# VHH binders against q84jc2: the designs that were tried, part 277

Target 1, 232 residues: q84jc2
Amino acid sequence: MSKMRNLVEEKFLEFYESWVIQLELYLHQLLIAHNNNTMSETELRHLISKLTTHHKAYYTAKWAAIREDVLAFFGSVWLNPLENACSWLTGWKPSMVFRMVDRLRKSRVVLVEAQVKKLEELRVKTKFDEQKIEREMERYQVAMADRKMVELARLGCHVGGESVMVVEAAVRGLSMGLEKMVKAADCVRLKTLKGILDILTPPQCVEFLAAAATFQVQLRRWGNRRHYVTHS

## First folded at step 15 (VHH)

Design zf27 (framework vhh_7z1x_3)
Fold by ESMFold2-Fast, scan of step 15:
Structure zf27 (fold): chain B 232 residues (1-232), chain A 125 residues (1-125)
Amino acid sequence: as target 1 above (232 residues)
Amino acid sequence: QVQLVETGGGLVQPGGSLRLSCTASGFTFDDYGMNWVRQAPGKGLEWLSGISWNSGSTSYADSVKGRFTISRDNAKNTLYLQMNSLQPDDTAVYFCAKDYLWDSYIWGTEYFDSWGQGTQVTVSS
């Protein structure tokens, strides 16, 4: 049996599909720029700006959607099962991108000592932010099984008068807590991405963005292949 | 609970100067980046400036760069905006905004955790 998606899910599914198609087009441009090295610095900066704006558009749309229904982003219908399995708090795990950055140490455009130092400082800060959010999420999940929440769940089985208000207030509190944690996690992602781009030169930014987009696009393709085999 | 209170607004003549203050309470001030945002009558929010937790990093919108200076005093839990060479177009409600993290503004005003109530700045002759 299939269930009809809610309006938030339908709207974001439509947005995300078009967003991914545009990401693939930008990836193609990044790969051409990286492989041919024929673009000027101004052209590279323009391409980096297009990618930055594209990622900003994703978070703008996401934050509008989570304001309405944050739970849509846990087990998202616009992501295949593999993409969902690889998600950390509704998105990519910030520290993972430093594996892609490590590749730049052996790339065509070698990192200078000052960049290596700044990237290590950013990596340490990013891991600290990540761990802080993980502790908050653990506390949230433990609180879901708290005695008060168990009592509220029992109360919800018998609706009437004041019991409805108490249950509604508890559900609102849970949603607000999740929204704040998702936004905090997204801020770590945005800070990490911006920090890396601010440290790197334009050719290094192109190489980094190409690696990140390639991983995102390939993860989606691998997961979609499994889905096709399962449902064909 | 988090509270941000802006003061120092008022009427000032074109070319004049004004210093805004934002007093923070309910959180560890020196763990977070802070921002100044304004809203002119009938317009949307415009980010102006951001400062990191330790004052090591500052950033400015092109519209105020060279005229405004952001600073903070972590011992007093206070954020400042020194505004020089004020123009009629600087007329707006000025808001103090707390970041989710210790770094300054990323890409949009929608990414801030908490906001003050605002203070009115009017630049007219």
Scores: ipSAE 0.014, ipTM 0.394, lowest interface PAE 6.8, mean pLDDT 83

Design zf28 (framework vhh_7z1x_3)
Fold by ESMFold2-Fast, scan of step 15:
Structure zf28 (fold): chain B 232 residues (1-232), chain A 125 residues (1-125)
Amino acid sequence: as target 1 above (232 residues)
Amino acid sequence: QVQLVETGGGLVQPGGSLRLSCTASGFTFDDYGMNWVRQAPGKGLEWLSGISWNSGSTSYADSVKGRFTISRDNAKNTLYLQMNSLQPDDTAVYFCAKDYLFDSYIWGTEYFDSWGQGTQVTVSS
């Protein structure tokens, strides 16, 4: 199967724009639920489930796309420069969501001691998983300076038909390695999100998801406004 | 490349026992959680059991809890599933699956990064 970089980028751009529009609609529902205080726990759990399903749909689409062209996710065309600058391995840094959790401590929906302990345990596990992935990223960077890769680059500068196939195989291997690393990072994201939602009560989940979605939407708006100002 | 090879499947009578093995290569086995997953004929994937990198924690699906035991031998790069009190509904292809990190099964079987080819278990009289 040939890599269709521009087609992958165009298809995911279309998907992502639709996904963000739906996220904004869910954010509106989360803010109503948070401010209203009239929704039952069953209704709140249903809303939380919609958000969880929405995030799972994102990763399903992303993993299909990175199988075709993982490099499209490093400096993504569907993200503005500010969003790209804030990316950690093609997405949000898992430990950052604990800052949204910290906001809940100052909310009217107070965390109990048992929840605080479980959240701290989850934060430590999340940081450990991040460090493991960061070490793997360092290994990929070191592999680029490896003697074998340097020799392959030299071969690519010289006339010789046999070298083309060897270089192409090596490039495919590197892309597969990046794909696995991106998927590992996404699994930490999903594990962290699931862990937080399992610890929090439904009203706290709504507040947390509202804070996270607000930040994501606001970051996009800030980056888009700066882009507009820069280009007048 | 990650390679997972399942063995130990076969035909067994209801109430019987089987021990499945999964031999792993191409990665540092004791750095990852491992899982057993099955697929019955015409059905989707069902997560059965998971074990942490150091055997310090195990988890089981309600359908197999008390009947199946997951274990691992890190020195041999091998994962095991001891299956007791087998039922006709246990008839499936059984897969060994590697976590991306820990607890990937929490979000569904599609979130594992590597799978074996599977071993067939048939429970029939």
Scores: ipSAE 0.000, ipTM 0.260, lowest interface PAE 12.1, mean pLDDT 81

Design zf29 (framework vhh_7z1x_3)
Fold by ESMFold2-Fast, scan of step 15:
Structure zf29 (fold): chain B 232 residues (1-232), chain A 125 residues (1-125)
Amino acid sequence: as target 1 above (232 residues)
Amino acid sequence: QVQLVETGGGLVQPGGSLRLSCTASGFTFDDYGMNWVRQAPGKGLEWLSGISWNSGSTSYADSVKGRFTISRDNAKNTLYLQMNSLQPDDTAVYFCAKDYLLDSYIWGTEYFDSWGQGTQVTVSS
């Protein structure tokens, strides 16, 4: 179909607000599970599965939206300025999540040597994947400056239907390139999340997911409280 | 433009073997993980196997582990699936699929970049 820019932004805003509310509900369940030693392994796996499905639902909705308007994700109206400032290619930076894993290693959750080794291997791989995408983004930006930017600037000096068509084609090409890069970055996120959950035990998964959800919810709350002086 | 073309499908008897090939063009083949996915008549997509860009890591679904082998020839831009000990339940359309990244960890088949049109495999006497 034709691009529906404002409608896409409105629909994703509605989706995201609902998705965050559900994330807060799941966070509450994760914290209860973490503080209670009575839940079975089966019950913990069920809770982990609900969180996994919830995160997958986010990427399903995101990919549908970026197919229509990827540029909406480079200054998202559903995110506050702090959330936008902390974004790496329209989402969380995958290597950052290992800082949360490091906290687990130093907290009440005890990781065995085999898990520590596997997590370090995954961390190295994740950083390698990030760097490859960053190099690709740099090449893309250089190509835009050298070819498409010069072409668009030159065409912007002309009036007529022909120049409008050429500009529209160039913008469409730019958007398609950005869509592929955003999807590549999201795949690093999904593979990193899956990798961590595959290495950790169910109680460790619950603690990790609780830490990640807490950070996401708290970052949103900090950004929504932009006024540090509220006494007047 | 990315193109993936599967070949090698056909009719085989239970217990038989078959080798599928997928020829890739329009991208740097050795920069991406590759996957095999199948769809049985009237059923959803089932991921079978994945291989990293350099063949350094491979993974398999439990349903095919020990019977199927994934491999690639980067010089020929070709992905392979060697299928042994075929069973009637292996009857499906087999697709090759390109990752966005160097390797093929997946949460679902919806996260692949590009797909071939598929090749028919029928296991029947």
Scores: ipSAE 0.278, ipTM 0.681, lowest interface PAE 4.1, mean pLDDT 85

Design zf30 (framework vhh_7z1x_3)
Fold by ESMFold2-Fast, scan of step 15:
Structure zf30 (fold): chain B 232 residues (1-232), chain A 125 residues (1-125)
Amino acid sequence: as target 1 above (232 residues)
Amino acid sequence: QVQLVETGGGLVQPGGSLRLSCTASGFTFDDYGMNWVRQAPGKGLEWLSGISWNSGSTSYADSVKGRFTISRDNAKNTLYLQMNSLQPDDTAVYFCAKDYLKDSYIWGTEYFDSWGQGTQVTVSS
């Protein structure tokens, strides 16, 4: 239902605004922890756990929402145009986070050789997983233009009520395919995030999470500043 | 079609051990990551541990790290949780959960596409 779709967008907008506010609060805590060399490993692990739980909450809410209306995530109303322009299958591109990891090479908490090797292995795996999803999306787009879909579109233009039911069934199938691809992309995101955090020490995790959250928050601020500059 | 059946729960004294098993059917077991989740009385679901399809990757919640061990036997379509040094706070219904996608390793999420019936674990003197 169109009314249900509008309510899904409104509900997720409310969720996302609250989620971003909490992310900014966690970023503040991460920056304090990064500047405080006296924090215990237990305290750092507790903070890292808060961030991982926060990210998991996002995907829990997202997956519930896409079950109801996956198309709401293609051109999301809760994201500004810059955030939408930088999206890869409704979210951040998994391999992008390794650019945040590259900062750790110049940090006060230096990566050891064994960590560098494991991170490179994870980077290669992440890129392969991205390519698989991109090929699936390409196949999906090609399938939308195959002989069956072209014939269904032609029938929808010529015949009213009878062909409408067949077209609606096809559209529902397309939405289910998109849901599967979005969930696959999100699984790569979660696996990549977990993999990095498992390789890094707690101080390195704090620095990585601070860099990632800073980038996300700054991208939103840059896009929001532009929002009314050309309209004013 | 997808069926997950947990066994091995029961009453145990503090400091004791239990081994839980989850038998899977209705899907290709060795294509999917598997998880253990629990729910204590009056509390929400808590993710405990996950294992990849090939046992190459495992992960644990901080509350059970060092005490619990997840493992699987793909030939038997069975998932295991070895629980040591049990505490009264470990009292809960324990659930086996299947990852949503093939070849995926969904880390620490509460969202899975198939759940078992659960098995009760009570840690009390």
Scores: ipSAE 0.000, ipTM 0.195, lowest interface PAE 12.9, mean pLDDT 81

Design zf31 (framework vhh_7z1x_3)
Fold by ESMFold2-Fast, scan of step 15:
Structure zf31 (fold): chain B 232 residues (1-232), chain A 125 residues (1-125)
Amino acid sequence: as target 1 above (232 residues)
Amino acid sequence: QVQLVETGGGLVQPGGSLRLSCTASGFTFDDYGMNWVRQAPGKGLEWLSGISWNSGSTSYADSVKGRFTISRDNAKNTLYLQMNSLQPDDTAVYFCAKDYLEDSYIWGTEYFDSWGQGTQVTVSS
């Protein structure tokens, strides 16, 4: 139902706004920890755990929402146009985080050879997983142009109980396919994040998470600043 | 230390049935999705079936759909695969595999972080 879809969008918008505010607070803590070498390993691990829990909370809420209406995540109302333009399958592109990892090689905490090797192996695996999902999405998009879907789209121009029901069934089928692909992409994101955090030391984890959160927060601020065109 | 131990393999005639078990230790079993994978002689790894942490979701490869049933007993930390209507092409080493993430919704061999030792299934007259 369209009413249920509107409720999903409203509920997730409220969630996301609160989630971003908390992310900014965690970013402040990460930057303090990064600039202050007095924090113990236990304190750093506690902060990393808070960020990990925060990201897991996002995906828990997202997967509940896409079960109800996955299409809400394509052109999301809680994201500005720049954030939407930069999305890869409703979120960040997993391989992009390795650009942030490359900056760690010049940080105050140097990566050892064993870490460099493990990060390279993870980067290769992440790229492979991305390409598999991209091929599946391409197949899905091609299937949308098959004769059956085109005929259903044409039928949808008529009003009538049977035509409406057939079109609604087709849209539900499309949503199920997209839900599977979005979940697959999100799992690659979570595996990549966990993999990086498992390889890095606590100070390196803090630096990495700070870089990632900074980019996410700045992208939102840049997009909000560009949204000043007055409608005629 | 994650440990997965498969049992229940053996020799069976075409059309026969076998039930495989996988006993898990070293992690919280009911937080993770579990999978069955096989490797036939001279072939690569083939994902067969997956089950969510709470048994609420199951998935099967087309090659086994309708013949195999995946299930789990979280109280016993055990995963099962009921195999019916076995064919010579089902001859393979069968592996239990743990999802990389808690409550994972992903299927496929590249999405697992731990594998068992395997149990041999031979379908022959």
Scores: ipSAE 0.000, ipTM 0.151, lowest interface PAE 11.8, mean pLDDT 81

Design zf32 (framework vhh_7z1x_3)
Fold by ESMFold2-Fast, scan of step 15:
Structure zf32 (fold): chain B 232 residues (1-232), chain A 125 residues (1-125)
Amino acid sequence: as target 1 above (232 residues)
Amino acid sequence: QVQLVETGGGLVQPGGSLRLSCTASGFTFDDYGMNWVRQAPGKGLEWLSGISWNSGSTSYADSVKGRFTISRDNAKNTLYLQMNSLQPDDTAVYFCAKDYLSDSYIWGTEYFDSWGQGTQVTVSS
């Protein structure tokens, strides 16, 4: 099991490092676009499309990895402890991004009343979806104390008396439950991101994506920062 | 165990109509968004249409908008796709797919929870 887990972790670590490097490159492009006003609407839409494709690539790779070992995402080795401490069901908490949207009030392009209304509707829907998933996770955690876990523990105590395949089947069942929960949470994240981008104009999308990417990159840098380096 | 079973496929002439059905079991059908997706011979998956849990929202791909209609009957745990003005390039295996959420999810076909086995639609000229 640990050998299979190590391979999944190693493969995703390589993917994630490359993915973050590309995110930083896109962040640079987003900041230039925001500051210089030189890009056409068509060029802004292409940049936004690159970012959305990049985020979709992350979830495609993540879902392939969690199908093999979902537990790798609970305490990920490719994330530093600060990034792990800030995780909600293996990723960012969807409703938190609306705090970043609030900064758009200071944008060069003011949010119109219709956008404010749609963003509030999306915020309410996002919180509803979060609460539904939290209730499902609670049910899952309660079910872990049920008969199946007791049977698994009992089978594990009978050295040479029980089938290894029976234990493996039970563990796979538990992992599939967690996989569905993580995928549901990721769907709320993707729907929230898509919803915000659908409501915002291209310049506002650039500013929002720049803010989100800046936060993600800075959180990683803060957690990875080495302090108290002295030169003798 | 989630199970989705598509029926209603077959051979039809260009300009004809077909109605596909998808019968769902193993989950609370009226809590989830549902989708139709197709795969033409030698091609990738193409999302066609989605419907929210209560039919309050529907969405269509440009290739089928105005020709296809998605609907659901929550009392019968059944999803439908009414296909009109069928063309030879509509020839494909048609799948129903369950969303993870109450609304249909249209970011990508790779993000659906469960899939049916598919039903073949052949439009011959």
Scores: ipSAE 0.383, ipTM 0.713, lowest interface PAE 3.2, mean pLDDT 85

Design zf33 (framework vhh_7z1x_3)
Fold by ESMFold2-Fast, scan of step 15:
Structure zf33 (fold): chain B 232 residues (1-232), chain A 125 residues (1-125)
Amino acid sequence: as target 1 above (232 residues)
Amino acid sequence: QVQLVETGGGLVQPGGSLRLSCTASGFTFDDYGMNWVRQAPGKGLEWLSGISWNSGSTSYADSVKGRFTISRDNAKNTLYLQMNSLQPDDTAVYFCAKDYLTDSYIWGTEYFDSWGQGTQVTVSS
């Protein structure tokens, strides 16, 4: 079982390193497009589509990996300690991206009233879905520490086929519960990202995606150079 | 154990109508968005329509907009698809699908939680 878990971690680490290198290349293209304002709408939409496809590829690979070992995504070996400390249910917290959207109020291409209204409606929906998942995670964590789990842990210390089978069934149930919560959290991320991109114009999408990618890349660099950050 | 069971498929003539039903069990039906998806012979999955947990929002693919109507009855744990003005190109297996969230506004069918076994709709003269 542990041998299969090591292979999942190794394969996803290789995937993630390549995925981050490609994200940095896309970030370079986004920054050129944003700063120089030289691209046509068609070219901007093509670049946005590349980023969308890139993010979807991440979730495709992640969902394949979590079906085999969801626990690999809690305290991931492909992330540094700072990135792991900043994770909410194995990834970015959906509501936090609206802080990057708020920056667009001061951009060269100002948000119109209709966009501000739609973004606020999306923010409310995102927060509602996020809080629902947080309540599910709280119930999961409480269940880990309740009397039933304590009794199962105690039974696992005794010789007996029935006790072993009951403990193994409980552990499988816990893993399936985590997988479902991680997938629900990823769906909030995908819905939030899609919603923002559908509301924004192509130049605003480029600015938003550049801000998000910049933050992700800088967080990784800060964590790799620990002397720039306090351990959280 | 999430279970979704589609009924109401069958053979219908062009221009005819059918009403599909999907009965849900094993989860709190009124907490989740629900979808209809079809697969025509030799083709991939095509999303058709979605409805939020409270029927407050509905969405449709361009191919069925104005001809199909999605609805739900939360008291009966049942999802419906009313199909009007059916054409031979509507021939497909029709699937009921459950979202992970309260609505169906996401990027693709690969992100749905659970699926029914499907019901065959054949539009033939």
Scores: ipSAE 0.592, ipTM 0.825, lowest interface PAE 1.7, mean pLDDT 86

Design zf34 (framework vhh_7z1x_3)
Fold by ESMFold2-Fast, scan of step 15:
Structure zf34 (fold): chain B 232 residues (1-232), chain A 125 residues (1-125)
Amino acid sequence: as target 1 above (232 residues)
Amino acid sequence: QVQLVETGGGLVQPGGSLRLSCTASGFTFDDYGMNWVRQAPGKGLEWLSGISWNSGSTSYADSVKGRFTISRDNAKNTLYLQMNSLQPDDTAVYFCAKDYLGDSYIWGTEYFDSWGQGTQVTVSS
């Protein structure tokens, strides 16, 4: 039996394809700005603003979709298997973006000591928030094995009507818990991204955003090609 | 394991031509941008040219623009550099390099994740 898509999956798939196309267009603009070094600070700030607005649009659409069906974001149909394998709570792991930041330290544009200090403080804070969410995820998984949930699972096998209502209420509760954790993870992602952009100069922001967008686009391309090779 | 092997270097007279080849293995060649970089005796690394995964985009350093042409054959996992109108100042070890982030040549040589051993090009009479 083929895997079926629901309305939330279909709608978000259409949104995501368009969002990625626009990301590639912005990436092209970021690379031109970095290569030519002809843009004014005002022009660079405008480009950075377009990228931040684009990322905000993603999380706005995502949060609307998870309110309807959070489970669609675990093993998403709009992501290839490689993208899904690299996901941490339905998206990128927040601390991973500091690998792109570390590359800026090797660039010709020198990070001043004040920036290095603030980036390290942000890295520590990000890892702390990430660890806190991982503890909540562990508690959620342990709660799934609680005696009450085990009894509910057994009850669902024997009786119709009342059992169906009890099971549906439990599933709604599980979905609400996952929605809360996904939103918490997304908040750490947005705070980390905003924090980095607030610390960096406009040319450094362009370099950082280009690195992040390049990695995201390239990961998708790698996964799409490998998906064709492994589909047998 | 990623391997890049450069060939085609040698001695050539000023005004002459050479074609360098780089054979890639250990990764999906057509998923990555590729670059040519050189190092002259006693000097640092100089990026020369880059090509996108599908050959749709190419870029050149001002020092080689109009004289060198980068190309690739994805079916053969091979990168090429056609060098025309060679000058004594083109004497260097030539390396091919794999992109990590795509368009890494715009950002600097530190963004390349794999390098070949190099091939020597000497331009003299």
Scores: ipSAE 0.000, ipTM 0.103, lowest interface PAE 18.2, mean pLDDT 81

Design zf35 (framework vhh_7z1x_3)
Fold by ESMFold2-Fast, scan of step 15:
Structure zf35 (fold): chain B 232 residues (1-232), chain A 125 residues (1-125)
Amino acid sequence: as target 1 above (232 residues)
Amino acid sequence: QVQLVETGGGLVQPGGSLRLSCTASGFTFDDYGMNWVRQAPGKGLEWLSGISWNSGSTSYADSVKGRFTISRDNAKNTLYLQMNSLQPDDTAVYFCAKDYLPDSYIWGTEYFDSWGQGTQVTVSS
């Protein structure tokens, strides 16, 4: 329902704005830690834990919201147009984070042979999981274009309580399918992030998380800057 | 539909060992991460350990690291918890829990959708 959908959008927008502000604060701490050779392993692990908890909080809030209205996450009102244009199934594409991992090879904190092997194994698994989800989305789009859309279009021409109920049931079915696909994509995202963090040392984790947070923050700023230029 | 049945609990002496099993049915076991959770008398639920669908990743709570080992046998639809160096404060009902989504590799307990009935572990003389 429109009123329920507006409430979901309002609540998540409020959550997301606060979440991004906290991410920027964590990014500042990550950059300090990255440039500081005196920070202990315990201190680095504590900072990494704060970031993982922060990302986990995002997915907890997202999954609660998509249970109520998954469509709010396709063309989200809390994201600028550039952020929305760069989305793959309502978020970042899992395999893209390996571009950030590749930068660690040229960093002051060099990857050892065993880590390189494990990261390549994870990269292959991540791409396999992405392809599995893309095939499911393709099947969903084909089904939507064929039978469900034709049936909805046909029923939409007949005004009455029964036709309204059938249309609502079909739309609910479509939303449930999207919810499952979005959650599957988010699971691949979390699995990929956890896998990378498990392979990397604490200093390498800090560098990786700093790179990821920097990209997310800068993408938001670039998109917002476009709006300022358009309005000016 | 989903059923999780824990076995292997019982009375054990301090310093002893015990192996818990959880038999799963009603879902594709090898698509899901699995977890062990416990509840001590008068306390809330405490997450102990998690294992990915393919055993490629495991995680443990600080309270059990180095003492407990989680494992699974996908051919038998069975999850295990090997408990060593048991202490009186390990006395609790132990539950096996299924991750909410297939291929879930989630950090923590907030993503479970199915729990077993539990098996009692008592550590005392």
Scores: ipSAE 0.000, ipTM 0.170, lowest interface PAE 13.4, mean pLDDT 80

Design zf36 (framework vhh_7z1x_3)
Fold by ESMFold2-Fast, scan of step 15:
Structure zf36 (fold): chain B 232 residues (1-232), chain A 125 residues (1-125)
Amino acid sequence: as target 1 above (232 residues)
Amino acid sequence: QVQLVETGGGLVQPGGSLRLSCTASGFTFDDYGMNWVRQAPGKGLEWLSGISWNSGSTSYADSVKGRFTISRDNAKNTLYLQMNSLQPDDTAVYFCAKDYLHDSYIWGTEYFDSWGQGTQVTVSS
């Protein structure tokens, strides 16, 4: 059954489709840069900056949208089912990007010992931040079964104007809590991405970003090729 | 109830020093990154410095790097900003801000969880 799109969902779907098209164009530029040993450090830094700005634009648009309707990001209509199945708190799981770093180790661009140490320190910190958010999410889910929330659900079944207003206020409070958790998760994502890029050299940054973008683009293509047969 | 209270502002001459303090309550202080932000008269918010939950990492804006030092005392739930070599353009209201997580500022001051009321710093001869 198709979900009816609200205005927030329609606007973000339009934004996301354009954002992914631009990501594919940047991926093409990253792959050219990776294969072209003639590019200067300044040119590589400029390309890395374009990718960083592109990711920042995503979070700027996302945070504006979740302020209006955070629930749109849980089971997003702009993502296919495979992309939604791979989501951790409305986006990529921060620690998973270290898998892209591990792949980079097998390339021509070799990490020096000091970089390996800093990346491992960042990975440990990222895992700690993830666990903290997961504990917060667990507490939120437990709070949904709180006696007060159960009582509000009971009152909602009686469909009075007074009960409707009380339930609506409670739902707004729950949405604000979810917004806070999603923004916290996004902050871990941004810290992890920035941390990796700060540790890596420009050629290593290009290879890392190309690997990450390739995975994102391929995941979307794999999910879009899935055959779905409607049964009734 | 999260509460952040800044103190230590005042009038100082160019080249002088000030130490700002921010006392925190209503949350587990040593679980979160903390930040200093300022707002000059007629200007927007400028992020200055951030510190992780355990003081293991610090970051500074280019405008203050080498002049300002951020630190914290988790036992006292207090954040500090040591400001040296103050210039007239450092005149601003200085705010303490709580991050969502352990580490400091990523990219946007609008995204901090909680803010203090601010303390005025005036650098004038």
Scores: ipSAE 0.006, ipTM 0.309, lowest interface PAE 9.6, mean pLDDT 81

